# VH-VL binders against IMP cyclohydrolase (purO): the designs that were tried, part 9

Target 1, 198 residues: IMP cyclohydrolase (purO), of Methanopyrus kandleri (q8tz52)
Amino acid sequence: MYVGRFLLAGKLEDGTPIAVYGVCSRSFSDRRIEVREGAAFVVPEDPSYITENPYVTYTCARIVDEFLVLTNGAQTDPIADKLESGVPPREALVSVTFAMDYEHDEYNTPRISLITDGETFWLGRVAPEEVYFRVMKPKDGEGYLLSVYGEYAEVPSKPNMTLDREDPLECDPVPSFEHYVCSVIARHDGGRWSLEAR
Key: E = the ipSAE of ESMFold2; O = the ipSAE of OpenDDE; V2 = 0.75 times the mean of E and O plus 0.25 times the DockQ between their complexes.

## First folded at step 1 (VH-VL)

Design vo1P5 (framework fv_vorsetuzumab; at its last look DockQ between E and O 0.04; V2 from the best seeds 0.00; counts 0 for: pae E 10.6 > 2, placed apart)
Fold by ESMFold2-Fast, scan of step 1:
Structure vo1P5 (fold): chain C 198 residues (1-198), chain A 123 residues (1-123), chain B 111 residues (1-111)
Amino acid sequence: as target 1 above (198 residues)
Amino acid sequence: QVQLVQSGAEVKKPGASVKVSCKASGYTFTSYYMNWVRQAPGQGLKWMGWINPYTGKPTYADAFKGRVTMTRDTSISTAYMELSRLRSDDTAVYYCARGGYYDFWSGYPFDYWGQGTTVTVSS
Amino acid sequence: DIVMTQSPDSLAVSLGERATINCRASQSVSTSGYSYMHWYQQKPGQPPKLLIYWASTRESGVPDRFSGSGSGTDFTLTISSLQAEDVAVYYCQQYYSTPYTFGQGTKVEIK
């Protein structure tokens, strides 16, 4: 199945909070995720393009205090900035994602956004015909999957996947995603978030 | 090696229809939108529309709606543009160009162009 | 429709000198950190060739004397040191919304 970009969030069976931002692209596979202290960026595979074109990169992950922010676009930094200024997670996620609206490109691409402190997960989606935000509190083994396109393109009202493997990318239905390009995996252990590029 | 090869030149009378083909090779045909752009003698470039070859769904510029039809045949990696009720001011070179994506990288440029098909409409 | 207006219509520049072409959109063609604006070069009898995409990214194989800049409604293509092979018509294009529109073109000639 083709999902485009996706967010995956929840707790592994051992109780470890995790979240993933992933990129699937039918046509453009020359992208990777680069992690630098407390942040992750979607960048071209060829590093020379990063220097020549600042517009082909965007921040997909930020860590601010106890909070992790994952999104599919330019809303990551404004959300993180609000959290850093003391704005509560729900207000930061809803106000920024809604105000920036879906992308008014030829696909009317939805914005998907996630904030989590490891116990509470705030998920949102803004698209032309809907605006939907939900607060989730997963228990061990419960996962929430939200994608831009396809079967998972609605913010789930209850867990819609099981995190029954240590590698969240190996949990169904993720292995069935077509045209996988790259992802960032966030884990909350030892009282802090850590980011890993895949 | 990406290549777009268009059908040969056409001479038509006013009121006729013309169908131009664009055969793609060197990439996955269904992964990129196919655009059609025309250029009248001494004039600039005018976008006519595109087709999503994966879904078969076209989008047309208003100036050509009702007269243009874009289709594709995935079995031979070929896109088609048919323009009906031809007028003398439809005399132009017609180009196909690969651009855009089925997914989120929709703003990708027209990075490969066909060689062009000259259509002359005269009485 | 978004109207793209180039200036000047025609430009004569001496070999080795700087050529500057401007492109103005009737409304912003930038969103989410991206500018949906590209530049093409067309020589007589040839199809257009992509030069710059996303306002400032040079296409592979394009010499570094070509550069693009701008955002929102105002964009510039610069050729830092004009060469004989650069004689052509240059077009800007917005890819922000359908119908995708091109500027009227700027003809670059040697003085």
Scores: ipSAE 0.006, ipTM 0.485, lowest interface PAE 11.0, mean pLDDT 86
Fold by OpenDDE, look of step 2:
Structure vo1P5 (fold): chain C 198 residues (1-198), chain A 123 residues (1-123), chain B 111 residues (1-111)
Amino acid sequence: as target 1 above (198 residues)
Amino acid sequence: QVQLVQSGAEVKKPGASVKVSCKASGYTFTSYYMNWVRQAPGQGLKWMGWINPYTGKPTYADAFKGRVTMTRDTSISTAYMELSRLRSDDTAVYYCARGGYYDFWSGYPFDYWGQGTTVTVSS
Amino acid sequence: DIVMTQSPDSLAVSLGERATINCRASQSVSTSGYSYMHWYQQKPGQPPKLLIYWASTRESGVPDRFSGSGSGTDFTLTISSLQAEDVAVYYCQQYYSTPYTFGQGTKVEIK
């Protein structure tokens, strides 16, 4: 299954809040995620690669106090900025993601966004044919998967995966995703988020 | 072809403000960061900041924070840089320069430049 | 801030001879094997012109007598055979992190 980009949010069986942003790509597999200063960035493996737009890099993760922001594009920073300014997470997520709309690239790529404080998860998707936002409170072992394309390209109303492993990337159906490139895993521990590039 | 055309020369008094425009053409304006760089007479180049024309979010160099405002009008593919509370040492040629859409760690070179706008601050 | 220091400040070279300009960054501007360094050429009354990007890649239209090398903190712009039209001020620039910073410039003249 090709999903393009995906968000995974939920809690491990031990109650650990986790969130994942993953990248799958048919055409640009030479991408990586770099973690720096409480943020994660999707960057080319070869920054010198020259195309018409070779450096479409973006912030995919931002930690803002107790909040984690994960998105598939340029909405990450604006959402984070709103959070920093004290805007409630629901408002920050909806207002920015909605206003920025889906990406008007050649694929009309939907925007998927997530905010979480480790207990509450705000998840949304803006696509050409659909706009949907949802708040959820996953239980231990419950995961919510949202993707740009494919079977999970809808904001789930209920858990659609089980986080039965310590590594969320090993939990079905993630291992079956085609053209997998890279991910960032966010873990909430001791009231703090940590980011790991994978 | 990519072109950046800036507004004309300005003469200002200390304490005044100046707003320089940069009209872009030949490419998708909202897809590339627009940078502003100034050059005092006989001096080197100093980066002032950039704006993401898509989001409108600016990022300023610390040296100019509080005095510089970068904006854009996407409808006419034009970026603006306003510098307030002008002083004599703000006398310089101000350039807009196209960067790219990138994160903080991966950037385009400044591949296209405006012709520059001379701003003279004198009493 | 990353400080870029060029050397020399000025350089006089005979026509047809090699000109070498060095640029040193106060910290590494390379990561993952790639260097975030650009070189610009500026002639009087003109805006800077991109010459070299990613430390060693020539911009389109730039003569092959121009070359860039280096990594980490030390970079070099070389003009293998100086031509009359190469008289200009050359600047290095790091784009590793904001604020983006330039070297102070190197004036290249004909001896």
Scores: ipSAE 0.017, ipTM 0.553, lowest interface PAE 10.0, mean pLDDT 90
Fold by ESMFold2, look of step 2:
Structure vo1P5 (fold): chain C 198 residues (1-198), chain A 123 residues (1-123), chain B 111 residues (1-111)
Amino acid sequence: as target 1 above (198 residues)
Amino acid sequence: QVQLVQSGAEVKKPGASVKVSCKASGYTFTSYYMNWVRQAPGQGLKWMGWINPYTGKPTYADAFKGRVTMTRDTSISTAYMELSRLRSDDTAVYYCARGGYYDFWSGYPFDYWGQGTTVTVSS
Amino acid sequence: DIVMTQSPDSLAVSLGERATINCRASQSVSTSGYSYMHWYQQKPGQPPKLLIYWASTRESGVPDRFSGSGSGTDFTLTISSLQAEDVAVYYCQQYYSTPYTFGQGTKVEIK
C-alpha cells in the first residue's frame, strides 16, 4: 500500500515509548535522514547536492527538554520553538499545524505532526477536507499510525496497530508500505529521547 | 550535471499546433515536476503549468487551459508541451524548468532552465 | 492568484553604485518565518537564472553584491555595486501557491 509519509506513535510491549517518522515516495527517493544532536533532518542521499538548496533539506524531528516533535515538513521547527517558549504541547501543535495549513501543491499535501513526552502523545493532521487533533496515552503494545495518504490517512481515535516487534518498522502494516525510502526512530530510554536514522 | 535541452525553433501558421520537447539529464527525471514558462517578445515570464513526470498528470494555468497539453516519455527522460490553435500572440520563447518534488513541497525554486524554444506564428 | 508587483519597471544606475528593486505580493507569501519567494536574473538572449531563493539565500555561484531581504508581502533585491554584467531584467516569483506568478520584471541598465 502507498501511504506517503507517516507517523507512528506508541509503546512497545515492554512499555518503551517510541515514535517513528517515515518517508515513502515514488519521487522523493534520493533522500536519507541524518541525526545531529537532538534533531533529525531529511537530506539528499547524494552529498554533492547538500549545498545547492538547503531548503530541500528539512527538520523532521527535534527534541525539546522532555518533548519530542516529529512532523512531515517545515512545521517541525516552529512547533519546537513554541515548546521552548513554554507554550503547552496541545497549543503548540494545533496553532502551528493549523496556521501553516496543508501544502498548496498539486496534491494539497496534508501536514502531519506529533508531540510526545513519552507518556502523552499529541497527534494531528491538517488536510483540505479534514482537520483533526487528538491526545492519547498508549498502553504497552499499542500503536497509532497516521499517514498522509491511504488507509491510515486520518487521526486514529484508538490504537490501530500492535507494536509486537522490537523494531517498529517490522510491525504490521509497515512492512507492506510501498516505496519506502528512509525513517527516524525515536525511543524513550532512561527519561530521554534518542534518535536513530534508517 | 543537471541539464535541460529543448527542441529547436519552429515557425507555424495560425491555427496549427506546436510540440516542444525538453530532454532532462543528470538527475532522476521522475522525481521532480517539470514546469513550462513562456515569454512573449518584450514581455515578462508567464507560468503555463507543470507535469508530474511519474504519473503524467498535468496542471495548467487557467490562461492556457483548453489549448495546452503537457506530456512526457519517462523512457527517454523527456517532457513535452503542445499548444494548439496557435494565434499570432502565441509567438514567444517557451522554457522548461525543473521544479519541486512531486509528492513533497512543489514550491521548490526553478533551479534549472532549458535554453528556450522560439515559436513564431506568422501568416 | 497572488499578484507580484515590482518597482520600478526600469532602473538606470551608475557603474559601482547601488541598485534596489522592490517586489510586493498581493498577500503574504511567508509562513512561520519562511518566505516562499525567489529572484531570477535574465540577461539578454538567455534563459532566466535563479539568483536568490527563500527571499534572502544566494544561489551557489552568485556574487555577494547581490542580496535579498524582506518577508510577508514586501521584498527587496539589492545590487550593492553595479557591474557591467549585471545589465539584465530581474523577476521576483512567489511559490507559495499555484499558479506560481512572476512580477512584471525590472530592467536594470547602466546610466
Scores: ipSAE 0.006, ipTM 0.526, lowest interface PAE 10.6, mean pLDDT 87
ESMFold2 (binder alone), look of step 2: mean pLDDT 91; pTM 0.927

## First folded at step 4 (VH-VL; framework fv_flanvotumab)

Design b1 (from fl2P11 with heavy chain D102N; at its last look DockQ between E and O 0.76; V2 from the best seeds 0.00; counts 0 for: pae O 6.6 > 2)
Fold by OpenDDE, look of step 4:
Structure b1 (fold): chain C 198 residues (1-198), chain A 122 residues (1-122), chain B 108 residues (1-108)
Amino acid sequence: as target 1 above (198 residues)
Amino acid sequence: QVQLVQSGSELKKPGASVKISCKASGYTFTKYAMNWVRQAPGQGLESMGWINTYTGKPTYAQGFTGRFVFSMDTSVSTAYLQISSLKAEDTAIYYCARHKGNFYETSWFDPWGQGTLVTVSS
Amino acid sequence: EIVLTQSPATLSLSPGERATLSCRASQSVSSYLAWYQQKPGQAPRLLIYDASNRATGIPARFSGSGSGTDFTLTISSLEPEDFAVYYCQQYSNWPPYTFGQGTKLEIK
């Protein structure tokens, strides 16, 4: 299954909150995720080509106090900035993602966004034909997968995967994703988020 | 207007080298990958590969490694195809074609260059 | 490797007639299929992308349909300028993708 970009959010069986942003691409594989200073960036494999082109380089993760922000594009920083200014997560997610709308590229690529404090997860998707924002409180072992393309290209109303492994990338159906490129895994431990590039 | 203009026809002897140019205009050159397609006389279209016009990274299809080199010059918005150690079977029309949809997920070709005929003959 | 097989190899029709061209994939390509037209002595031109979307400037008589493995290009009423070779292309796989072998639409 090809999914393009995907967000994965939930809790492992031991109760650990996790979130993942993953990149799959049918066109270009020369991307990686770099983690620095409480943020993660999708960048070219060759660092000399870092740019402001949102299709080549963009912020995909930011930690703001107790919150984690994951998105598939330019909405990451604006959402995080609103959180920093004290805007509630629901409002930050909805206002920015909705205002920025879907990407006006040839595919009208939907924007997918996530905020979480480890207990509550706010997910949103803005596409040409639909707009959805949901709030979830996953139980241990419950995961929510949202992708740009494929079977999971809609905001789930209930858990649509089981986080039955220590590594969320090993949990079905993530291993079946085609043209996998890279991911960032966020884990909530000791009351704070940590980021790992994979 | 978005267009690709290729260099003129080439007549080469076996063993020689040829370098075809593809100049882009009407759009940001580094925003879209460039594809190369070969068409032998009376035959169909063959994907040769593509070059990432931002990173410069070439990707070659099977059968087009070794003697075929994709390159670019961003200062003049031009992509290049070089073929070394030319053989008679390299006689074909070579097309450059823009990868539609930026460096994201789109993958069809539009527009195409007018093509460059390379004839390899003793 | 995904193989695209076009049929028929040659299609002989008259202006005003309906043309139906087939492209079959060896495995599912979802809707990631394009159609191109190539007239004699010219470069290919994009007709249809994503199986059913008409490219800008393409006449309404051209339409694409299908998903998965079976795709069809239809020309509702042939014009003299429509006689050419037509290629399908899949972009479900990693680049550089693949083309069908082509269907020659010739005048009867």
Scores: ipSAE 0.018, ipTM 0.579, lowest interface PAE 6.6, mean pLDDT 90
Fold by ESMFold2, look of step 4:
Structure b1 (fold): chain C 198 residues (1-198), chain A 122 residues (1-122), chain B 108 residues (1-108)
Amino acid sequence: as target 1 above (198 residues)
Amino acid sequence: QVQLVQSGSELKKPGASVKISCKASGYTFTKYAMNWVRQAPGQGLESMGWINTYTGKPTYAQGFTGRFVFSMDTSVSTAYLQISSLKAEDTAIYYCARHKGNFYETSWFDPWGQGTLVTVSS
Amino acid sequence: EIVLTQSPATLSLSPGERATLSCRASQSVSSYLAWYQQKPGQAPRLLIYDASNRATGIPARFSGSGSGTDFTLTISSLEPEDFAVYYCQQYSNWPPYTFGQGTKLEIK
């Protein structure tokens, strides 16, 4: 199945909160995710091409105190900036993504966004036809998958996957995703988020 | 508004080289990949591959990994196709075509350059 | 590699008639299929993208349909300028973006 870019939010069966931002692409596989002090960036695989062009490089993850922000684009930094200023997660998510709207590219690409403190997860999708935001508190083993395209292109109202593997990328349906390129996995251990690039 | 203008026809002898240009205008050159398509006399269309116009990384279709080189100069919004050690079977029209869509999705080709005829004969 | 097979190879019709051109993929390309028209001495021109969407400036007599492996281009009432070669092209996978071998639509 092709989903494009996706977010996964939930808890492993042992109760560990996790979140994933993943990139699938039919056109360009020369991207990777680079993790640096409290943030992750989608960048060209060849570092000689790294720039601030939002079609090639962008922040996909930022840690702000207890919060993790994961998104598919330029909304990551404004959301994180709101959180740094003391704005509550619900307001930071909604106000930023409402103002930025969907991407006005050739496909009118939806924006997908996540904020979490490890217990509460705020998910949002802003698309040309609809805007949805939802708050959830996953139980152990519950996963919530939100993608740009395909069957999961709708903010889920209930868990729509089971996190029954220690590696969330091995949990169904993720192994069936076509044209996988790279991802960042966030794990909440000891009250702090850590980021791992894949 | 959006246009691709290619260099003129070339007549070459076997063993020579040719470098054809494709100048883009009316859009942000680095936003869309540039494809090269070959059409031999009386034949259909054959995709040769493409160049990532932001990074400059070429991707070649099977059969085009040797004597064919994609390159570019972003300062003049121009993509290039170089063919070395020309053979008679390289006689064809070569088109550039813009990959339309967003950075992460494959898309159709629009627009196409007018084509450059390369003739290789003794 | 995904192979696109077009049929018929040649279609001989008169102005005013309806043309139906077929493109069959060796495996599913979902809706990621385009149709192009090429007149002698000219570059190809985009007609239809994503199986059924007309490109800007393309007359309503051109329509596309299909999904998965079987696709159709229909020209409801042929005009003199419609006699050309038509190619389908898939873009569901990484390069090369595969083309069909073409259908020549010629005047009877």
Scores: ipSAE 0.273, ipTM 0.714, lowest interface PAE 4.2, mean pLDDT 89
ESMFold2 (binder alone), look of step 4: mean pLDDT 91; pTM 0.931

Design b2 (from fl2P11 with heavy chain D102N F103W; at its last look DockQ between E and O 0.31; V2 from the best seeds 0.00; counts 0 for: pae E 10.6 > 2)
Fold by ESMFold2, look of step 4:
Structure b2 (fold): chain C 198 residues (1-198), chain A 122 residues (1-122), chain B 108 residues (1-108)
Amino acid sequence: as target 1 above (198 residues)
Amino acid sequence: QVQLVQSGSELKKPGASVKISCKASGYTFTKYAMNWVRQAPGQGLESMGWINTYTGKPTYAQGFTGRFVFSMDTSVSTAYLQISSLKAEDTAIYYCARHKGNWYETSWFDPWGQGTLVTVSS
Amino acid sequence: EIVLTQSPATLSLSPGERATLSCRASQSVSSYLAWYQQKPGQAPRLLIYDASNRATGIPARFSGSGSGTDFTLTISSLEPEDFAVYYCQQYSNWPPYTFGQGTKLEIK
């Protein structure tokens, strides 16, 4: 199945909160994710090649105190900035993602956004004809998968995957995703988020 | 001016091979994938797959593995389609077409090459 | 695989008339549908992308509409150069990026 870019949120069976932002691309597989202190960025594998698409390099993850922000685009930084200013997660997620709307480029790409503190997950998708935002509290082993395209291109009302593997990328249906390129995995342990690039 | 120029028509016998070129100009070749599309005489269009022009990795649609090979030479901004062990049913016009669209997600085709007719007859 | 069915197969009209061409998908393709024009002996040319966006340099008489499974290409007042074959193409799902079988627009 082709889903494009996706967000995965939930808890492993041992109760560890996790979140994933993943990139699948039919046309370009020359991207990677670079983790720096408290943030992750989608970057070109070879920095000497510059595309004309302004969305080719962007922040996909930021940690703000107890909160993790994961998105598929330029909304990551404004959401994180609102959290730093003390805006509640619900307002930060909704106001930024909705105000920026789907990407009004020639591609009309939906925006997908996630905030979590490890117990509560705020998830949203803004597309040309549909807007959905939900709050959820996953139980151990429950996963919520949201993608730009395909079968999971709708904010789920209930868990739609089981996180029955230590590596969330190995949990169904993720191994069946076509044209996987890269991802960042966030794990919450000891009251702190950590980021790992894949 | 973005342009794709293909090599000329070929008349071949069954069992031979052919290599079609598609030379790109007016843009950075390695920033956009290249698709190959087949059109049999009087028929519609079939996407055969593409080559990632940054990595050189080809991806083939089902039914186009084995005898069909995508390759490229970035030093001359050229993509190639090679067809081996030609059969009569390979008679078609073959187009190259540049992927356009969202960098990560979707692709329509713009521009197209002018097409290369390959005729295979005994 | 997503099948695109175009109708009618052949449309016979005169210059100055309005043409309406249909493309129906077997599953939703959201807005990820393009239209191409192919004149005899020529390569396809992009007309419309993302269901309704005119490509650069395409005359205003061409318009696209629809979403999901039902899409329409409209040519508001036919000119002699518009008589050609028209194809729709979906790019919502991985290959084959399928094309419709084409609608031939011919002079009545």
Scores: ipSAE 0.006, ipTM 0.499, lowest interface PAE 10.6, mean pLDDT 87
Fold by OpenDDE, look of step 4:
Structure b2 (fold): chain C 198 residues (1-198), chain A 122 residues (1-122), chain B 108 residues (1-108)
Amino acid sequence: as target 1 above (198 residues)
Amino acid sequence: QVQLVQSGSELKKPGASVKISCKASGYTFTKYAMNWVRQAPGQGLESMGWINTYTGKPTYAQGFTGRFVFSMDTSVSTAYLQISSLKAEDTAIYYCARHKGNWYETSWFDPWGQGTLVTVSS
Amino acid sequence: EIVLTQSPATLSLSPGERATLSCRASQSVSSYLAWYQQKPGQAPRLLIYDASNRATGIPARFSGSGSGTDFTLTISSLEPEDFAVYYCQQYSNWPPYTFGQGTKLEIK
């Protein structure tokens, strides 16, 4: 199954909060994720193209105090900035994602956004036909998957995957995702988030 | 107006080489990949592969490795197809076609060049 | 590899008639399918993208439908300039994308 971009959020069986942003591509696989100073960026494999790439390069993750922000586009930084300014996570997520609307490309690609403090997860999707924001508190072993394409292209009302492995990328259905390119994995430990590019 | 203009017809002998050009205009050349499509006489369209016009990375379809080379010159917004060690079966019309990609990497071909006839005959 | 099979191979019709062309995929391509028109001595021209979206400048008599494995190009009332070869193309897998073998629409 091809999903394009995806967000994964939940808790491992041992209670560890995790979140993932992943990239799949049907056409261009020359991208990677770089982690720098509490943020993650989707960038071309060749660093010389970072600022001039005609295809989307963007911040996909930012850590703001106890919060983690993951998105599939330009909404990442505005959301994080609102959090930094003291705006509540629900308001930050909704106001920015809604205002920026879906991508007005040939496919009207939805925007997907996530904020979490490790206990509460705020998940949102803005598409041409639907706007949906949800608050969830996953239990141990529960995961929520939201993708741009495919079967998970809707904000889930209940956990739609089980995080039964230490590596969230090994949990079904992630291994079945076609044309996988890269991901960033966020883990909450000791009261803080850490980012790992994969 | 977005358009692709290809070089003229070529007549070559077996074993020779040919280099076809495809000049783009009306858009930013490096924003869209360029595809190459072969059409033998009286036959259908065959995808040969494409070149990333930003990175320069070529991708070749099965059957089009070795003798076929995709290249580009961004300074003149031109993509090139070189065929070496030409064979009679290479006789065909070769098209360049813009890869109408988007941010999330699904696309069709638009527009197309007018095509370049390559005839290989002894 | 996804194989596209077009039918019929040749379609003979008169101006004013309705043309229905089929493209079948060996596996699901979702809506990632395009249709092209190629007139004699010319390059292919995009007609339909994403199964059902008409390209800019394409007359309303052209329409595309279908999803998954079965797709249809319909020309509601044929004009003399519509007699050509039509190709479908899928772009659901990694490039390069594959074409159907084509349907020749000829004048009866």
Scores: ipSAE 0.021, ipTM 0.598, lowest interface PAE 5.5, mean pLDDT 91
ESMFold2 (binder alone), look of step 4: mean pLDDT 90; pTM 0.924

